# VHH binders against PI-PLC X domain-containing protein At5g67130, part 12

Target 1, 376 residues: PI-PLC X domain-containing protein At5g67130, of Arabidopsis thaliana (Mouse-ear cress) (q93xx5)
Amino acid sequence: CSNGNCQLLDSCSSATDCVSGLYCGDCPAVGRSKPVCTRGQATSPTSIINGLPFNKYTWLMTHNAFSNANAPLLPGVERITFYNQEDTITNQLQNGVRGLMLDMYDFNNDIWLCHSLRGQCFNFTAFQPAINILREVEAFLSQNPTEIVTIIIEDYVHRPKGLSTLFANAGLDKYWFPVSKMPRKGEDWPTVTDMVQENHRLLVFTSVAAKEDEEGVAYQWRYMVENESGDPGVKRGSCPNRKESQPLNSKSSSLFLMNYFPTYPVEKDACKEHSAPLAEMVGTCLKSGGNRMPNFLAVNFYMRSDGGGVFEILDRMNGPVLCGCETLSACQPGAAYGSCKNVTVQTRTPSMDSTAGSNSGGSYSGSVQFSRSLAS
Below, E stands for the ipSAE of ESMFold2; O stands for the ipSAE of OpenDDE; V2 stands for 0.75 times the mean of E and O plus 0.25 times the DockQ between their complexes.

## First folded at step 2 (VHH; framework vhh_rezetamig_d1)

Design e07b (from e07 with D27G S32G; at its last look DockQ between E and O 0.01; V2 from the best seeds 0.00; counts 0 for: pae E 13.2 > 2, placed apart)
Fold by OpenDDE, look of step 2:
Structure e07b (fold): chain B 376 residues (1-376), chain A 126 residues (1-126)
Amino acid sequence: as target 1 above (376 residues)
Amino acid sequence: QLQLQESGPGLVKPSETLSLTCTVSGGSISSGSYYWGWIRQPPGKGLEWIGHIYYSGSTYYNPSLENRVTISVDTSKNQFSLKLSSVTAADTAVYYCARLSGYRYSWGPSDAFDIRGQGTLVTVSS
């Protein structure tokens, strides 16, 4: 197959060989010697089963969403940091990412996205003004009126009213989900339908508790439980809660963020990790959470996979909760819970109508190993 | 809607310098996290990445062409340009200007271009 006709797991030589929503990628980490078409877009769960509380859905989140290995450098500065992504924010959103982790710092008399150490941003760890990324989010929300985006801020901003001003300047106030409407005792969130209707389609959380009162930015761990980040969070058979979080089985919070990324990003391993190991960890965390399905799955290098990748995992997370099926792809809109169609997982190209990347098709600007077109 | 348009001579003599300009409309070159670059397709061959530039002036060139390529940007005109010196018949190709989300690797992102122009044929002939 070639020229856009290659299906999921078919051999390919270029990205253009794969049908829309798929990408030609390698996964040497699993011993695969040839590139195949891999899934590159999420299925919108709300497109299949709509009208449920927000906390019933599972969404893809990108860890350090801004830390793109392909991001432009600052003039005259070499960036020395760890990269966690390979795609732009816009592409991430278009491919179905609905959660963004952002590290925000005071830097250069502004608020910058920075992947730094010790809570300080440096020239060599800085990426760009945060407002640029937020404007991408605004553009996406404007163009996609039914989508809900969640931002989690690792917050090192100290300027007074820094975050609220920043988001206002980015034009994001009109989408703002107010803290006053957030459930505080583990209750269900509003339905996605209601959220969309009210245009409360941006959820923003900060790591600084005081800013909830000071700026109206929700304190993250008031509203969600979270497992450990980094190496402790990816340890097989273990899903410990983050120290700032309540126990994962706590009923005091209705959101569950599952981190699945190592302390140090390993790009080459990502395609392997985003298959069976991730699925296994979802099971582990589900148990640790008292049979609570995570609402956010945070990963590095979200496009890297050996086939279905994180997108398939998401489908398997959403299916049981939303419709009682093993996978979202087996759900039948309007059918009774547990009424599932027969589907073959990992063998089917995601339908265009079911993918989150609507109008322009999925795009990826990452450095995933694509088969080098034989330069004739 | 963002649009890119190539302009320049379609015929260049051997040993001379090929010069092309890309005019960007419907958006600013200075906005966003994109590179602006050039790719070409020789007759019967695949796409080749030439290089790209950030609006700040940072350039990235294909190593195979680095010694002959100069890319510049004029943010005031919302344009960027390509100069390829010492051209030969091998440089005959359809040249495209394109927007790139960024690529770290030197082998060129054939798949990282999200928007490109219609292309312009440049023929190197005496």
Scores: ipSAE 0.000, ipTM 0.303, lowest interface PAE 11.6, mean pLDDT 87
Fold by ESMFold2, look of step 2:
Structure e07b (fold): chain B 376 residues (1-376), chain A 126 residues (1-126)
Amino acid sequence: as target 1 above (376 residues)
Amino acid sequence: QLQLQESGPGLVKPSETLSLTCTVSGGSISSGSYYWGWIRQPPGKGLEWIGHIYYSGSTYYNPSLENRVTISVDTSKNQFSLKLSSVTAADTAVYYCARLSGYRYSWGPSDAFDIRGQGTLVTVSS
């Protein structure tokens, strides 16, 4: 196939071989030596099922969104750090990313994005002034009046009113979701329709509790539970809470941020990570959260997969919650919850062993696994 | 401590309707976090998923049984029920009610039914 007609999982030489919305990628980590068309764009859940509380949706989030392998260098400086993404903020937003994790520092008499350590930015860990990224967000919100963006800040800014001034200078104060309207006791958030009607389309959280009262920037862990990031957050069978977070099954807040990325970002391994292992971890974190579906899924290298990737997994996270169907593409707008259309699923899942199953005449509607804890 | 208990007749005549009720204690079925379901195990065979229900009334059935099965919920009694019509000897099984630890669809090997009842034998015989 060629000329834009290659379907998901068809062999390809470049992205232009693939139908719109697909990327041409390989995954040597699973033994696939030739590239195939893989998903590179999210389906907007509100374009399918609108009008629900914000905390019923799952959104794609990019970890260290600014840490782009193709970001321009500072003049005369070799950057020495790890990268987490491969494209611009604008391209991430265009592909359906709706959450951005940003690390902000005082640097060069300004606020900069840096991938650094110990609360200090250096010229060899710096990427760019934060306002540049925030102007990309403003442009997106201006051009897309029904879209909502969330920013999570790892905050090392000490200058007075630094964050509030920064966001105002980027023109983002007009979209600001006020802290006073954020639920703190586990109740539903406003509906996405209400948020759009009020133009409250930018949610901003900081890691510094004092900034809530001082600058009107929400302290992240008053409003969400969050699992561990890095290697603890990708350990099979385990989804422990971050130390700043309440236990994941606590109902004291209504949002759930799921991290899924190793401590050290490795681009070539991401395609395997964003396939069957991620799907399994969603199930583990769902159970650890008291059967609460995560609202944000934060990943490195968000386009890398062996097929449907993060985008297919997001559809599977949204489908059950929003419309009672296996995946978002099976939802029928306006139909009763659980009324689903037939969809064909294309996947190259690794073989998975089941400990239990059922069959009563050749018909089968899914996989069911029983453990010793459930069988006794 | 959440517990599920099956109740209903242990003997059903062929062509009649099998009817079972599951009573949930130590927890509420009206939470939005769980599905409530029925599973059976015919003698000498593996487990077979029958269907499940969300507390709001939405149902999901095994396609091989869907034209004979009805699952319903009564949140005021903290109960959910199974009706299986037109039974034959092939429907003889141990029937379990269960809580699904996830949503209605599986997420791979890490997903499982969270909790199930003790089971009740239902024999279809003249």
Scores: ipSAE 0.000, ipTM 0.237, lowest interface PAE 13.2, mean pLDDT 82
ESMFold2 (binder alone), look of step 2: mean pLDDT 82; pTM 0.846

## First folded at step 4 (VHH)

Design n01 (framework vhh_rezetamig_d1)
Fold by ESMFold2-Fast, scan of step 4:
Structure n01 (fold): chain B 376 residues (1-376), chain A 122 residues (1-122)
Amino acid sequence: as target 1 above (376 residues)
Amino acid sequence: QLQLQESGPGLVKPSETLSLTCTVSGGSISSSNYYWGWIRQPPGKGLEWIGHIYYTGSTYYNPSLENRVTISVDTSKNQFSLKLSSVTAADTAVYYCARELYRSWGTPFDYRGQGTLVTVSS
């Protein structure tokens, strides 16, 4: 195949060989010798089913969404920090990302996005003023009137009213989902249709509890449970909750944020991690949450996969919940729950529930034995 | 006050083993709150994490490099070392040693060395 007719998983030499929406991607980490047509865009679940409560949907979220290698550099400054993504916020949103994790700091008499240390931003860890990224979000919401965006802030901003002023200056107040309408005690959220009609299309959460009362920015762990991030969060066979979070099976909150990225971003391995290992981890976290499906899947390098990647996994998370089908593409708009198309899915990703009997140790094995013993 | 300093050859031949040592001063390497790690930056590219070690000897490696990398610690000398075998031109990079926060979210290190350039060439 060639000239735009190569389908998902077909071998390719250039992106122009693949049908629209796919790119030509390699993944040596899974043993592939040739690149294949690879998904680059999420299917919007609301384009298929839009009448359900917001907390029934699963959205793609990017960890440290601003932290990409092509971000603007300060004149004369070399950036010396880890990158978590490869494209701009605008490109992420165009590709179906609907959740953005942002680290915000007081820096250079402004609020900046930084991938930094010790709660401080430095020249070599700084990316750009937060308002630049928030203006990209405003442009996206303005141009896409049925889309909903969630922002989660790791919050190192100490200036009074810093967040509320920042979002107002970015022109985002008109989309703001008010804290007063956020459901308590695990109740269902408004439907996506209702949120769009009321223009409550921007949800913003902060890691700082006081800012809910002081600035009207929702305290994250009042509304969602969250698993551990980093190496503990990708460890096979477990899905422990984050220290700030209630237990994952708690009925006191209606949202579930699932982190799936290692402590150190490893771009070459992301395509492998976003296939069978991620599918297995979704199954593990589903069980740890008492059979509740995560609402946000937060990853590094979201575009990297062995074909279907995070996009295929999102479809398989949304399908059963939204329409009762194995995958979102099998849903029939307007049909009764459980009425599914017969779709052929070209996939190498195993079932999300295939953990029992396949994992006899959960430990890393290979040429070098992995050990976490602290006694030696 | 805490300082980390890399040392080792700046030139390594293809197929040989790259060996670097990090000397820690102004603080103890025997701390339960930190890992001690290696990261590198090839010319014109981003940072790549190599691996880290806990002062008790427990090691964790980047899966992409795990078959070639060994990190060791010598608490009596307040040092830790990197060995990377079977090097190629792709291993040419500035190598940094770093102190890494055990339970940090975000940037996982709070101190690093100044970096040492290692060129792989005949």
Scores: ipSAE 0.000, ipTM 0.370, lowest interface PAE 11.8, mean pLDDT 85

Design n02 (framework vhh_rezetamig_d1)
Fold by ESMFold2-Fast, scan of step 4:
Structure n02 (fold): chain B 376 residues (1-376), chain A 122 residues (1-122)
Amino acid sequence: as target 1 above (376 residues)
Amino acid sequence: QLQLQESGPGLVKPSETLSLTCTVSGGSISSSNYYWGWIRQPPGKGLEWIGHIYYTGSTYYNPSLENRVTISVDTSKNQFSLKLSSVTAADTAVYYCAREYSRSWGTPFDYRGQGTLVTVSS
């Protein structure tokens, strides 16, 4: 195949060979010798089902969304820190990312995004003023009136009213989801339809509890449970909650943030990790959370996969919850729950229900169709 | 006033073993709060974590490099070392030794050496 007609998993030599929405991607880590047409964009679940509570949806989230090698350098300073992404925030949003994890610091008499340590930003760990990234978010929300964006802040900002002033200066106040309307006891969130109608399309959470009362920025772990990040979070067979979070099966909050990235970013392994290992971990975390599906899937290098990647996994997370079908593409707009299209997913990724006894890891090629329903 | 300093050959032939030592001064390697690690930066690319060692001798390696990497520690000399076998041109990079905090969200090091360029060439 060639000239834009190559389908998912077909061999390719250039992005122009693949149908729209796919790129020509390589993944030697899974033993593949040739690149194949690979997914590069998420399917918008709200384009198919938009009347459900916000906490029924799963969104793609990028870990340290600002941290890419092409970000501007400070004059005369070499940046010496790890990168987590390959493209800009604008590119991420265009590709269907709807959650952004940002580390914010007081630095250089401003609030900066830094991939740093011990609560302090340094010249060699700094990326750019946070206002620059927030302006990209504002432009996206302005241009895409039905989209909802979530920002999670690892918060090292100590200046008075720093966050509220920053977001106001970025022109984001008009989209702000107010803390007063956030569910407190694991109750359902407003529907996506209602959020869009009210223009409450930006959710912002902070790691600092006091800022909820002081600045109107929601304290993250009042509203969501979260698994451990880094190496503990990618360990096969377990999905422990992080120290600040309630247990994953807690009924005190209705959102679930699932991290899936190692402590040290490993770009060349990301395409392998985002296939069978990720599918298995989603199943493990689903069980650890008492059968609650994660609402945010946070990864490094989100574009990297052996075909379907994070995008295919997101479809399989959304399908069962939103419409009772194995994958989002099997949902029929306006149909009853469990009324599914006959769809065969081309995939190299096995079922998300992989058990601890399976040693194949799930590296295979072919088609799969799931028949599983999440009642709650 | 903690300082880390890399030392070792700046030129290694393909197929041979790259060997570097990090000397720590102004503080002790024998600390339960830190790992001591190696990271590298190929020309024009981002950082790649190689591995780290705890003062007790426990090691953790980047899976993509683990068959070629050995990190050792000598607490009596306040030093730790890297050996990377079967090198190729792809191993050409500036190599840094670093102190890594045991808990971190992202960048886990707070001190690093100046870096030493190692070129793999025949």
Scores: ipSAE 0.012, ipTM 0.505, lowest interface PAE 8.2, mean pLDDT 86

Design n03 (framework vhh_rezetamig_d1)
Fold by ESMFold2-Fast, scan of step 4:
Structure n03 (fold): chain B 376 residues (1-376), chain A 121 residues (1-121)
Amino acid sequence: as target 1 above (376 residues)
Amino acid sequence: QLQLQESGPGLVKPSETLSLTCTVSGGSISSSNYYWGWIRQPPGKGLEWIGHIYYTGSTYYNPSLENRVTISVDTSKNQFSLKLSSVTAADTAVYYCARELRSWGTPFDYRGQGTLVTVSS
């Protein structure tokens, strides 16, 4: 195949060989000797089903979304830190990323994005003023009036009213989802349709509790449970909660942030990790959360895969919850829950069924029971 | 005041072992607060973590490199070393030794100047 007609998993030599939405990608980590047409975009779940509470959806989230090698350098300074992504936030949003993890610091008489340590930004760990990235978010929201973006801030900003002033200066106030309308005690969120209608399309969370009352920025762990990040979070067979988070099965919060990235980013392993290992971990975290599907899947190098990657996994997370089908691609717009297309999926990724082996026969009864529990 | 300095051959032949040593001055390797690690940057690419060692000898390696990597520490000399076996042209990179804060892991707070290692016959 060639000239734009190569399908998912077909061998390719350049991006122009693959059908629209796919790129020509390599994954030596899985023993592959040739690049194949690989998914590069998430399917928007709201293009299929837009009338459900926000906490029924799963969104792609990028860990340290600002941290890529092409980010601007300070004059005369070599950046010496780890990169977590390969493209700009604008490109990430165009590809279906809807959650952004940002580390914000007081630095150089401004608020900067830095991949740093000890609560301090250094010139060799600095990326750019946070306002530059927030302006990219503003442009995206302005150009895409039905889209919702979530920002999670690891917050090292000490200046008074620093965050509220920063977001206002970026022109984001008009999209701000107010803390007063955020559900507490595990209640359902407003529907996506209602959020779009009210233009409450930017959710912002901070790691600093005091800023909720002082600046109107929601304290993250009041509204979501979160598993461990880094090496503990990718360890097979467990999905422990982060120390700041309540237990994952707690009914006091309706959102679930699932981290899936190692402590030290390894670009060439990401394509392998985003296949069968990720599918298994989603199943493990689903069980640890009391059958609650994660709402944000946070990864490094989100484009890297052996074909379907995080995009295929997101479809399998959204399908059962949003329309009662095994994958989002089987959902039929406007059809009743459980009415599914008969789709043929070209995939190298195993089922996410965490109860595999305890089931009798070829039934997907576990998926049906999960979907029923979440639907009510 | 804290200084880290890489030393070792700048040219290694394919299939051989790359060996580098990091000398730490102005501070002790025997600190319980830090890991001591190796990081590399291939030409035109981003930074890649190789592994780290605690002063007691405990190691953690990048899974993609773990079959080829050995990191060792010599607290008496205030040094730690990297050996990377079976090298190929893909291992051509600037190699940095670094100090990592144990509680945060990433990123490192001090690093050496870096040393270019070219894999060529």
Scores: ipSAE 0.000, ipTM 0.403, lowest interface PAE 10.8, mean pLDDT 86

Design n04 (framework vhh_rezetamig_d1)
Fold by ESMFold2-Fast, scan of step 4:
Structure n04 (fold): chain B 376 residues (1-376), chain A 121 residues (1-121)
Amino acid sequence: as target 1 above (376 residues)
Amino acid sequence: QLQLQESGPGLVKPSETLSLTCTVSGGSISSSNYYWGWIRQPPGKGLEWIGHIYYTGSTYYNPSLENRVTISVDTSKNQFSLKLSSVTAADTAVYYCAREGRSWGTYFDYRGQGTLVTVSS
């Protein structure tokens, strides 16, 4: 195939060979000898089902969303740090990312995005003023009136009212989801439809508890459980909660943030990580959370895959919960729960399923080992 | 106050072992709060993390380099060292030693000025 005819997983030599929406992607880490047409965009779950509570959906989240090679360098300074993403925040949002992890610091008389140590940003760890990125978020929300964005801040900002002033200056206060309307004690969130109607389309969480009362920025671990990040978070067979989080199966909060990225980002391995290993880890974290599906899937290099990647995994996380089908593409808009269309899906069934328990069954049609009882 | 300084030969022959030492001054290497690591930048390419060591001797290496890399620590001299065996022209790079914190993302709060190592016969 060529010239716009190649389907998902077909061999290609350039993006122009693939049907619209796919790019020509390489993944030598899985032993692939040639690039194939690869997904680069998430299916919007709200385009299919928009009347459910916010905490029923799973959203794609990018770890250190600002950390890419094209960020400007300070004059005369080389950046001595690793990148977690390959494109701009604008491109990430256009491709279906709806959660952004940002590390914010006081630096150069401003608030900057940096990879750094406990409260101090340096020239060689700095990326750019946070307001630049927040203006990209504002432009996206203005242009896409039904979309909801979540920002999680690893917060090293000490200036008084620093976050509230920053977000107001970026023009984002008009979308602010107020802390007073955030559910406590594990209750359901407002529906996506209600959030859009009230224009409460930006959720912002901080790692600093005092800022909830002082600035109206929600303290993250009051509202969500979260697994360990880095190497402990990608270790096969376990999904431990991080130290600030309640246990993953806690009923005290209704959101679940699942981290899935190694401590040291390696771009060439991401396409392998986002295939069978990620599917397996979702099953492990689902079990650790008491059959509770994660609401945010946070990754490095989100575009990298062996074909379907994080995008296919997100569809398989959302389908069972939102409409009772194996994948989001089988949902029928406006139909009753469990009413699924017959969709032919081109997927690669993992050769090994080392953590699926004593799982014995016939051939599957490319589905992950998710519990169908997740969505009543 | 804290300073890191690389030292070692700037020229290494193919197939030999590249050996560098980092001397730490203004602070103790025997700190439970930090890892001590090596990173490199080949000409015209991005940064590549090589590995790190904890002051107790525990190491973690980049999987793509782990068969050739050894990092060691000498707490009595306040130093840590890198050995990279079986070098080729692809190992030509500016090598940096750095202090790494234990946080969600990899970060370097102090680094040496870097030393160019050229692999050539």
Scores: ipSAE 0.006, ipTM 0.446, lowest interface PAE 9.8, mean pLDDT 85

Design n05 (framework vhh_rezetamig_d1)
Fold by ESMFold2-Fast, scan of step 4:
Structure n05 (fold): chain B 376 residues (1-376), chain A 124 residues (1-124)
Amino acid sequence: as target 1 above (376 residues)
Amino acid sequence: QLQLQESGPGLVKPSETLSLTCTVSGGSISSSNYYWGWIRQPPGKGLEWIGHIYYTGSTYYNPSLENRVTISVDTSKNQFSLKLSSVTAADTAVYYCARELYSGRSWGTPFDYRGQGTLVTVSS
């Protein structure tokens, strides 16, 4: 195949070989020696099903969304920190990212995005003024009137009214989802359709409890449970809650943020991690959460995979919840729950029958296996 | 006043071991407050953390490099060293030694001091 007709998992030599929405990607970490057509964009679940409460949807979220190597440098200063993403916030949003984790600091007489430590930003850990990124978010919301964006702030801003002033200056007040309408005690959120109609299309959470009363920015752990991030959060077989969070199976909040990224970002391993390992961890976290599907899936290097990646896993998470089908693409708009299209699944792993050589079987990758487990 | 300086060959042949030493001056390496680390920057790419060592000899390595990396410390010389085995062209990078703040729970530990960096080219 060539010239735009190669399908998912077909061998390729250039992105122009693959059908629209796919790029030509390699993943040596899984033992593959040749690049294949790989997903780089999420299907918007609201383009297919838009009438359900916000807390029924799963959204792609990027950890330290601002932290990429192409971000501007301060004059004469070399950045000495780790990167978590490979592209701009604008490109992330265009590819279907709907959640952004941002670390905000008082720095250089402004509020800056920094990948730093102990609540302090340094010249060598700074990326850019937060308002630059918030203006990109404003442009996206303005250009895409049915889309909803969530921002989660790891908050080291001490200046009075710093966050409320920042978001107002970025022109985001018109999209602000008010704290007064956020459901408490595990109640359902408004439907996506209602949120779009009211133009409540920006949800902002802070790690600082006092800012809810002082600035109208929701305190994150009143509204969501969250698993541990970093190495503890990727350990197979467990999905412990973050210290600030209630237990994952708590009925006190209706949102569930699932982190899946190691303590030190490792770009070349991301394509391996975002395939079967991630699908397995979604299943583990679903059980730990009392059978509640995560609403945000937060990762590093979101486009990296061995084919379907985070995008296929998101489809598998959304399908069963939103329409009762194995994957989002099998949903039929307007049909009854459980009425599904026949869809070709293109992720499978060969297996062997060790007792009989006449049957060489195949099994689906972890993302497909996870979807089957949810359906049962 | 604290200074870190990388030293070692700027050219290494494929399949051989890359060896670098960091000399610390103006401060003691025998401090419970810091890790001493190695990071690299391949041409046109971002930083990649290689690993770090505590003055007692405890090491932590990037899982992607773990099978090829050894970091050692010599507190009597106020030095620490990196060995990276079985190098390929992909290991061509500017290598930095750095002092990392020990905060217990820092994620993506930034460096408060680093060397100037040394270019290591893997070529025949």
Scores: ipSAE 0.030, ipTM 0.452, lowest interface PAE 6.3, mean pLDDT 85

